# Miniprotein binders against a7ua95r516to809: the designs that were tried, part 142

Target 1, 294 residues: a7ua95r516to809
Amino acid sequence: ASLSLLSISDLVPDLQFIFFWMSNAIEILYFIQQKSPAYMQTIELMDDKAGSKESLLSATISANEEAMTILEEVIMYTFQQCVYYITKTLYVVLPGLLDCNPFGTEPSSEQCRRAAGVCVCAVCVMPEAVRRVVSVFQTTSDLLQQYQVHSEIQSQMFAYLFFFTNVSLFNQLIDKGPARGWFQRSRVLQIQASVKILLDWAKGAGHNHLAQKFFAKFCSTVTILASPPQQLSQMSWKALCAEHPSLKPVQLHRILTQYQLMAELGPLPIWQPSSEDEAYIYRTVDLLESFENH
Short names: E, the ipSAE of ESMFold2; O, the ipSAE of OpenDDE; V2, 0.75 times the mean of E and O plus 0.25 times the DockQ between their complexes.

## First folded at step 8 (miniprotein)

Design pm2a (at its last look DockQ between E and O 0.24; V2 from the best seeds 0.00; counts 0 for: pae O 3.6 > 1.5, pTM O .710 < .8)
Fold by ESMFold2-Fast, scan of step 8:
Structure pm2a (fold): chain B 294 residues (1-294), chain A 85 residues (1-85)
Amino acid sequence: as target 1 above (294 residues)
Amino acid sequence: SDPYLIEFAELLLEAVEKLIERLGDPELLKRAAELMTEAADIAREAEELAREGNPEEAEELRKRILELLIEALRLMAEALRLARE
């Protein structure tokens, strides 16, 4: 079942509570990391008249280690909970991004601001489907800022959200694209424009490096599909593999096959896999990406 | 002086009081607040004993404060786990 009308705003109360816990745990952990070394040095410099200095130092080290373990578990748990709720919302709204037209619909400036907080597109053209995705990222950014979450945790969260978005969009394009007509050049150009709005948002938010890293597979796919036939037909299989290292041989082969069909380039295959890559093309288990890490 | 233990206890007390405000008054968080209040009081007593030339007794109190800090953290973590179950 699809929750096509679900908004990130429905999860804000749960997210606020979880970010509040995460923020408190991070601040306590930071306090220990910043203040404990100086305190341990003061113990070491004390006169050991009672013979208890070693016992106090040992107790302090043990307590700090245990405190850090507890806090790290709390931070990990709250981080995983935030990711769970945010990605659940993304899963519902992401398919709309592949099926919208950013060239034909212009929302009012007020709707753009209300939906995304700040309008990040240069021409203020943002389809409702793209606005829903941007709103998830913007709300996440706002909550991280509101609770003063450290920049490294912010980067880790957006790394995962971009990873999730990339996998979701790639899998949907590969799996459902033929039936939805998404491989047609005009549709690919619409998808490219829509994803550019997300990438522009990420750049504006200070996450350009993460977006370039974690969207690489989907961006490579869209770039190939949007390429003019004259340009793409001049590239060898080896050159395409070198230019798009994020794509597995089976993925690249599937994309090129769809391109050849949609561009009506004729019956003969233009791109011949190397003998080294031929075995990998038949690994259908590697066609779709996993949401799980090693 | 030992500002570390006093600051640590007060930081945990601030955190647990904010959590009680958000969740209501869970028994675990209330107990954590009591432990942190006790820890802050003991930390000030230890600082005073150290100034008066009683470092041995001050060191024993500092070890007690560490025990209370860890117990409070465990109670706060347990409260989070129960609130999400």
Scores: ipSAE 0.580, ipTM 0.863, lowest interface PAE 1.2, mean pLDDT 82
Fold by ESMFold2, look of step 8:
Structure pm2a (fold): chain B 294 residues (1-294), chain A 85 residues (1-85)
Amino acid sequence: as target 1 above (294 residues)
Amino acid sequence: SDPYLIEFAELLLEAVEKLIERLGDPELLKRAAELMTEAADIAREAEELAREGNPEEAEELRKRILELLIEALRLMAEALRLARE
């Protein structure tokens, strides 16, 4: 790898080490949370000679608080290390999703075309760009399961990864889309199909709710761009905002502007922003999303 | 009774031993295992003192066990930091 960058497979030994530490810390934390209340109750029921049970209770409370703090810091640190390394690999592979063609440029071999008239072999083949992204998600899932990481932590990990993926894809589409031709309808349909492969992976892995939540902005964008002109031209600004609440006014306005250019449509009165939104459609600071999780 | 301190010590000792097995035998993890062994010995002593009618001294030993558990956790966390480096 150039520039000391690592693929996800190169990171597996380091991630195994980090997940091993994390899983031990989680088990100990869970023990304290489940068993400490009963122990403190037994202290309160002890025969109180010389008032010493209050001192033991106080020491127990202090020790539990310190133990949980130490363990939570270990879990947070190991979690942040995992996210850092995994998102570095996602950063390099995600742009390819916007350039790939999951359908292929032409029908497959003459044999397939001759037998069925039109071959759909491209539907059966996962593009390399999509495979690289799925590999990152699948490797992460395999490691989390291998080390029996608590399901809540697994969900938080994929929430961060899906958030990162959404921000990266959305920002690149908005920022680079005009120059790269990504707003052309045939291209948008290819992007939609590629993202569907990722959504199908997330559903099969048990993360459908998280994917629906954290991909919402990018998926809404692609859904609007993929809509036939007859359908989209019948939807008002207010209706589009209601259907796509994940999009800020400046973002929706930019998407509709690109749609008008791509479809060779003039301005449509039905797409005029509401008076309340008019102040926001030119807020360029709100156009791109932040990678920071707030 | 609820043997919380004994179970806590045993859980930590198991975790430290697993870490030693998989990551080698760093001095910090070996020291943490020694603290947990000492905690088990003190837990037996505290039980004897409580049965002998010395509950105040038994409670002091239980506070010592808590200190040993926390120090073992600190050593475990520091071993993580050093293994990262």
Scores: ipSAE 0.462, ipTM 0.826, lowest interface PAE 2.0, mean pLDDT 82
Fold by OpenDDE base, look of step 8:
Structure pm2a (fold): chain B 294 residues (1-294), chain A 85 residues (1-85)
Amino acid sequence: as target 1 above (294 residues)
Amino acid sequence: SDPYLIEFAELLLEAVEKLIERLGDPELLKRAAELMTEAADIAREAEELAREGNPEEAEELRKRILELLIEALRLMAEALRLARE
C-alpha cells in the first residue's frame, strides 16, 4: 500500500542530500589525488632539518591514504543509497509502462495544463505511464547535473538504472505477459512504442549507448513479439539467436513458444533449437534475469 | 596561494552544516566545521603571504590546511559510520 504512493518527488529532499555528499566527496578525492603529488614533492625539496622531513612525508602519505579510503567509502555508500531510493520509485512506476497505450489520447500532465498553452514538448506528449518513468530518470539527471557529479559516476548511475529497468521489464513480460495479454500483437506494439519513447529520451539525454546496451534483452524480446507471423516464421532458430544475441537459449525458446500459442501457430520445425542449444533451453533458472548480476 | 583551498574549505563547511541538520548528532560534525573554518582562515592567510612574496611560509600554511581538512574528513566519516549503525 505505502509503496504505491512513493513518487520520485517525495524522495528529492533525501536524494539532494545524498547527491550533495557524493559530489563533495568526489571533489575532495579528486583534489587529494591531484594535489598530493605536488605537495609531496614540495616536502621532498625542503631542507632536511634533523629527519623531520621523512617523518612529515610519511605522515602526509598516511593521512592522504586514509582520507582517500574514507572518501571512497562515502562515495560508494552515497551511490548505493541513491540507487536504492531511485530503484524503489522505478519499481512502482515500471509496471504501468507495460499496460500503457501510447496511441491513446491520454490527458496532458497537470503541469502542462497550468501553462496557458498546451505544451507540445516531447515530455508533455508522452503517455502518463511513460512520463512517470521518464520523470524518474530526468529527476536523477537533473540532480546529477545540479550537483556537478563526475561524468563517470553519472554513467555508472544510469547504467545501473537502465540495467534494473531492463531486468524488471523483461522479467515481468516473460513471467506475467501471457496472463496479462502482453504477448498479443496489439499490446506488443504499444509496449514497443512506449519503450521507443524511453529510448528516444535516453538518446536526447546523452545516454544512447548505455540505453542500447542495457535494454538489449527487453528490446529483443519486444522486437520478436512485434514481428509479423509471416516474417518470424521464416526465421530459423540460428538466425534468431544471431539476430538477438542478448537472449539466452531458454529465453528465446520461451518467447517463441508463447508466440506460437498466441498466434495459434503449430509447432515450427525451423524454430527447433540446435542440438547444441537443446540442453540449455530447459535451464529454467536462466529464464528470468537476476538483479545481482550487475 | 591556491584559491581552490578557500573554495574547498567553504564547500566542506557547507557540507558539514547540512550533515549536522541530517544526522542529528552534531558533536563530530561541529568539530569538523570548526576545523574547516580554521582551514579557511589559514587559507586566506596563506594567500596573503604568497601575495607578499613569502611562498615558503605560504606552503607551510598549506600543509596545515591539508592536515585540518583531512582531520575534518575523518570526523565526517566517523559521523556517517555512526549514523548507519
Scores: ipSAE 0.043, ipTM 0.525, lowest interface PAE 3.6, mean pLDDT 83
ESMFold2 (binder alone), look of step 8: mean pLDDT 79; pTM 0.732

Design pm2b (at its last look DockQ between E and O 0.04; V2 from the best seeds 0.00; counts 0 for: pae O 5.5 > 1.5, pTM O .669 < .8, other shape alone 5.212 > 2.5, SAP 73.643 > 70, copied fold)
Fold by ESMFold2-Fast, scan of step 8:
Structure pm2b (fold): chain B 294 residues (1-294), chain A 85 residues (1-85)
Amino acid sequence: as target 1 above (294 residues)
Amino acid sequence: SDPYLIEFAELLLEAVEKLIERLGDPELLKRAIELMTEALDIAREIEELAREGNPEEIEELRKRILELLIEALRLMAEALRLARE
């Protein structure tokens, strides 16, 4: 299958059309919200000698309520359409992030050099897979800015995109990771570095708070898997639960089981769940996250 | 003088004209422009009648502008639905 056939740039014309509709609807809605209260007050203060004031006031209230309902539906619909196209593209490019190497192919090339007193160091080029993910986020940001979409809507958009990315990456790592070798320490360190590039992009774009909130589960997973054996072995089950509250007991148990296998720690379970958590783990198949936002 | 109704009609008319530039000339959006033009014509009539002190007639015309504004918004929403079919 050729993943190179899928690109966010191919969707830009469709996204421009949808954002244009959204922008127009938001502008009209904002006008009504800002201007109608003063107009309503003007009607109430008018001299009602003809007896038509109450009829006009009632008609104005009804019309404004209907207009706001129509506009809110348009905004919601266009928002959902944007999310659909953007997340469809993300879903295709995200698995590549788990397979890429942000450290390059030649570690010895990381040696620093000097030229005319300036230190010149070999730097990592952003991997193609990471660049594809960043391009989706950057294109979305550019379109939101181009059509002057309100900051609240921008925050809602990136909240959902980060939520979707977190769920997608977490589910793929947990479900397919063992078979694909993603739990091997060298691969985990590469994944951690790739995720840092995404988080750094989010911080630069002004979305650090959203990224910290919505990437918590995947970041916790990668942090645990990247921990040195000597450090992780000193932590109790309760300590790990406290450090990683975003992880469900069954998820934490799966992660630690894979860690034991990859670190070759042997068959002795160092991390013992509480009786309550153990009962939950053995009664449920609730490993993977839902894409539904509650 | 009804700055709110006039500004509302003008804002909606500008939005519809921009949508037509993007979509070509869909009949629904063209119809919305006709409704907004009628609304602005009525607003002009209200300004003339205000000089005569006929409040009952003026209030009825204001209600007519509201009806046109809502119908235009419905046509815009329908045009979006059809474009996305």
Scores: ipSAE 0.622, ipTM 0.880, lowest interface PAE 1.0, mean pLDDT 81
Fold by ESMFold2, look of step 8:
Structure pm2b (fold): chain B 294 residues (1-294), chain A 85 residues (1-85)
Amino acid sequence: as target 1 above (294 residues)
Amino acid sequence: SDPYLIEFAELLLEAVEKLIERLGDPELLKRAIELMTEALDIAREIEELAREGNPEEIEELRKRILELLIEALRLMAEALRLARE
């Protein structure tokens, strides 16, 4: 059965099993690392007749090395399995963030939109596409806490999930945005609001630093696209590069090109790439991000 | 007087017993329990022999405990891989 056809709730039993194995392996590894030195010191304090303590010490070192190798492999394997299952569900649900409307369906109801802040939208009217993504992150967080997975491993997992989310959203926007109308200003503002819900979740979950680091490219893209033409047209290429260091020259150039089309702006001399960057703005190989780069 | 080896064996045994509850008693995990139970029995025997036993014999029993624990751990890891294939 294809995992890309399943929701995160369908995968919970498998994830519970994998996290349980991971947590046990981490606990045993930590035990060995903390207790083995003292045990080996005890062996060294034994009376040494005919090298008997050296034989036991050698066996203990060999056993500890084997045990730690096995446990590290289990931890790596279980981490990879968790990431595999979770990212397959994310891959299916993330594109919906680019189409959803967190502000509602009534264009003239300004009071309803102003009253429907992020908290109200989350409780009463959160778009289903946003809810599906938040559900994946929240379910992952709940499982990691339930199985008391080591905090360093939890951070590594969310670092990868945020990296994956950033790559998926950025690549979809760049690749499909023209055909889907995602560069229209109203759509960009809707996307920005939807991503803010994810950022608020990450902050509340204690992952704000990771989200700020790993969403930078997508957030920079949306920030540029959301900028009013009067403000953006006054920013030089150099200034944009300095404000948005996460964007490669080819990526910034493509974003500005789409902005010009959407805003019906002609070419702007101030957006001409620097001489250093001009060699790079047509490197199509650098346009999309790799999912394997974390 | 081998609290490290006893704690190691008990920690592995607890982990395997919980895994069996989830997996429905696979043969690899049953064998791992047997090995760890034997390791604990040897550790209890060492405590008694420390009063009257041969030091060389006690050393060999400690090495035997280590061998049992590593083999049990290998079986646990193998059971994980088979359950997720």
Scores: ipSAE 0.623, ipTM 0.891, lowest interface PAE 1.2, mean pLDDT 83
Fold by OpenDDE base, look of step 8:
Structure pm2b (fold): chain B 294 residues (1-294), chain A 85 residues (1-85)
Amino acid sequence: as target 1 above (294 residues)
Amino acid sequence: SDPYLIEFAELLLEAVEKLIERLGDPELLKRAIELMTEALDIAREIEELAREGNPEEIEELRKRILELLIEALRLMAEALRLARE
């Protein structure tokens, strides 16, 4: 099946099953952890008939540890499967966010219009490309809540999804941006507006801190590119490094170089990397973000 | 079956039964424990096989453990659901 046809809605039945198991495994794990001390105490209070008590206690401890380990593996597996399916849908819809014109009169989603007439909800007024991305996150949130998944696991899920989204968008912007005209100021402003809508949704969903943390690199890139030439040309390399600490020197250098080309600016000595950073600006291996170290 | 796992499982079952006095079918938990016990036995087998270096067999056994645990968790979750109701 072409990746282009896979919607989050098509995966909901499978995701529901996985979330059900993940939630139940977590609940059982916590139950065991909470009751284990009481069980051990019960064994300790038993009459020591022929030294069997110590053996029983040891066996109970071992069995409990084994059971918890296996439950943790189930939780990890189900978590990974959820991430796999959700990120697969994100991979399909995220490119549309960079090409989106949020200032265009794209018709609001037909679905909300049919149900309630003129729906003016925040989702209905979103550009279609943004709405598709938000729909993936919203569906994930709804499923996590429906199955009452522990808040820590919910936070980890969103942390990873935001990380994945940031890496995907950043890498696409850096790699394809010049060729696709995404470094043009007008296009950058469109991207900035689209990302703002996504960040506002994340804020409304209670994930503001995670969104700010994990989107920092992409947001910094977009902020630099959106800056007027008159303003950005007055900022030194050191000032830009300090203002955008999420960017590696090689990344900042690449962004500034492409900005300079697009703005038809001559060489700017003020953007010259420090002697300390000069060795790092040529580390092209660090230019794109990796998906592996999360 | 490790007799000590059974004793542990029985203690776990008793604790769950006390939580689930409203559980109409204690057989669900027994079946769950049986499946968990089988999973633990397979886990021990993996530890032994890991020394012999057959990664394909180990992966198949891991898959089987997961299947058993998922089914056990289903039964336990159903038992817990029935107890809440």
Scores: ipSAE 0.016, ipTM 0.448, lowest interface PAE 5.5, mean pLDDT 83
ESMFold2 (binder alone), look of step 8: mean pLDDT 77; pTM 0.714

Design pm2c (at its last look DockQ between E and O 0.77; V2 from the best seeds 0.00; counts 0 for: pae O 4.6 > 1.5, pTM O .681 < .8)
Fold by ESMFold2, look of step 8:
Structure pm2c (fold): chain B 294 residues (1-294), chain A 91 residues (1-91)
Amino acid sequence: as target 1 above (294 residues)
Amino acid sequence: DPELLERAKYLIEFAELLLEAVEKLIERLGDPELLKRAIELMTEALDIAREAEELAREGNPEEAEELRKRILELLIEALRLMAEALRLARE
């Protein structure tokens, strides 16, 4: 409860401690993995007098296994703690992306104000709601770099953060979108623009592959909703499934139903599900995504 | 003797990495009882490592091997204490 009221900046001291220990544990684990085989080979070359060589080798194998187990548990625990703190902050700021109007943002800093005499397309100001989300990601990236966390662990961290972001945004849109008016075309275009700013940050940070992979479901949803009726009405159910493989049949059906309502379209024969998919479009248990499926 | 040097380097480097980690943890946590005990174990392990190297040079490799087993036991127990201190600090 108390963590849901904190910004990422309030959590930095705790995160610094956790990243520090994670980085040390990774370094020690890497040392064992890289150096222990050579050490064990030198034991094999010792003179064996009373089985002492076999005893030392056995003790070394046992110690290596136990040390690696302890270190892997520390790494996993510290990783989970980082993710826990960071996602609590993300949970608070992510809904703002769905209410954001990125097209109406004015420069707020003195540097942006001084640059306003140039073309506005050359000075793109990040909307506050997007800035809050990017701040969480950027702070995480800065900490990972500060503590020289191994690149594989950095990728796993952002994979989970993007997964969490996708699930949170998708579930909010599907669940609350009708009541909030988020399916209106003007709102979908605003959401699409806000997400593009976030994806541009991810690309610049070196995470384009991860963002493309883990945002696919939410991005597909927004792409469909942003399509003009003249274009979308020409696409069959089969074509939409092929273009958007991340969407389950129940999810695509729900998205198209909301689209029909907002565009004031009646049922379209071209959007009839295939015979194979028809059994699955009413499985409401599959509509929302789980945070535990990663 | 390259093999003797390699064996000495592995155990000493292992102990030194653990000591560096503990010293940095003390800066953040102070000196909890668990971290003090971990330092004592690692310091003992380094002292035994020096003794084991002298015994190997003197032609007593069997006694050096037994000391190296003791070094491994001490380093693993120190690592357990460090992990426990981390868990308690975050609990």
Scores: ipSAE 0.260, ipTM 0.722, lowest interface PAE 3.4, mean pLDDT 81
Fold by OpenDDE base, look of step 8:
Structure pm2c (fold): chain B 294 residues (1-294), chain A 91 residues (1-91)
Amino acid sequence: as target 1 above (294 residues)
Amino acid sequence: DPELLERAKYLIEFAELLLEAVEKLIERLGDPELLKRAIELMTEALDIAREAEELAREGNPEEAEELRKRILELLIEALRLMAEALRLARE
């Protein structure tokens, strides 16, 4: 199937199967981890009749270790498969978020129109491009809850998905933004509003801390670009570095350079990188984020 | 022996958990041969675990301990079959 036709709904049957296995494997692993120490302690307290105690303890330890190893492999594999499928769907829908005009009267989703009642839920009032991204996350959340996946694994899943989303959006904005006009103030404000809707959803879903952490780079970029020229031109390089610690010097320098061009401010001495950062602003290899660092 | 009884109960609970997991998998995967074999092994493990519990109550700890080793072997093999079934379902 062409990537363009892949929806999260089309992957739900396959994801359901993977989530089922993942949940069961986690539950079994957790059971072993919780119950095995008590079980071993009971063996240790047994009367050492005929040297059977040491043999039993050794056999139990070995069996538990092997079982845990297999379960961890299953969990890791199922986790990776979930991430693979979900990130494919995100890859398709994320570009639409940067082009979205959330201030436009987009018609309510066809699904909400077919329901005889105007659904006024937060998702139904979202712009279509934002709704599509949120739908991927919501479907993931619903599946994780449906299969009662352990909360730690849920957090890891969302951490990775938010990481992926941030990297994808940041790289697209930095690379294609100037050419697509995404650095124009009006477009930046649209992007800022769209991201706010996504962050508000993440907050409502209980993932506020993860969203704030993993979207920090993209949010910092958008915040700088959304700043009025009168305000941003009063901020020094050092102040901007301190305010936006998620940005590497090369990234901040690129953002400011493109902002300067877009706003026609001319050279601003106060944005001159420090002597310490001057060597780093030319490290173009560090300009775009890598997907491999997670 | 209360300690042997607790051990037998642990293995029963573990085997029941695995069995439930595989039964749910069969419903979704369409009853693959590997999962059927895993169910057979876990069912055997449960039967042996019940026997071990009885032996523990009767005060035959040596025999109960041998059965416990066998139960663990069966459960590990069942897990291997489950993992293999998962791998094959992805290919």
Scores: ipSAE 0.022, ipTM 0.462, lowest interface PAE 4.6, mean pLDDT 83
Fold by ESMFold2-Fast, scan of step 8:
Structure pm2c (fold): chain B 294 residues (1-294), chain A 91 residues (1-91)
Amino acid sequence: as target 1 above (294 residues)
Amino acid sequence: DPELLERAKYLIEFAELLLEAVEKLIERLGDPELLKRAIELMTEALDIAREAEELAREGNPEEAEELRKRILELLIEALRLMAEALRLARE
């Protein structure tokens, strides 16, 4: 990448240009898919007396294949460029979501200063860290709408952005959470409230199904950590695995170990893995999620 | 001849869509050379399409079909130039 951009606002001119190319390529591709069959049929109905039918049909098939290849390459390239710049911006702003307090007030803002202490009750002011993340999603949605990008491509874009966000948040919570105190109940409740704001935004934008699918791992993690000690201690390993199928055995074991430590539960093991799962618990390669979509 | 008109319609609509796309892209890029060349190729394709329709009307269908092959070549070359313009703008 030629540019070192960290703000979504700084990316808007470049993103507009890329969405413009993508939208145009999709429309041309759609035209060929919709109109080419009728054109091909008129060639098939030609009188083959001059031998020109086979030559014209061959030329048309070759041209159609070449056009489809070029357009698909342009669409893929522009899609990958958008994803690259948007996720690079998300990666910078996402850690703030784990460390902000949606139940507090930011006194540096005039609006927040006026409502200090009662901001969340009298005036629902979103924390700046959460607003930065929502701004990235909203700007992406606005650009897709402005350039009338087909719904399937919009869905693929948000699927990837939600997947990226989930992986980034999960990895940061699991890897750095113990050192930063993020597993403490009060902090987990703040994280849960911040994530709810993202999920509510996604629902309002028409992406509820995608958000439910791609945030499952992080939501499961936060749900476990937010559970009352009395309730969670009564659940077996098998019950927790069934309730949270998105979590790998090693991930669930790490979460429960941190919960046991923070909740000051007894040293006796409450959650015992199955013999099959025990083999995977100590595989460090499986602890953190990959950003590669499989 | 409705069959010949249908063949001409596809190629003309294809060329018109490419022209619309290039006009929008030129507005954003400030008239790069490759996109101007793409306009030239699409304009030539439209001119040949009109000639092909006239030849078909005059009873020269073989010559009209040869011109339609040339139109396809020009449209594909224009698409390649558009893709190259994007590649150069992003590198």
Scores: ipSAE 0.490, ipTM 0.822, lowest interface PAE 1.9, mean pLDDT 79
ESMFold2 (binder alone), look of step 8: mean pLDDT 77; pTM 0.693

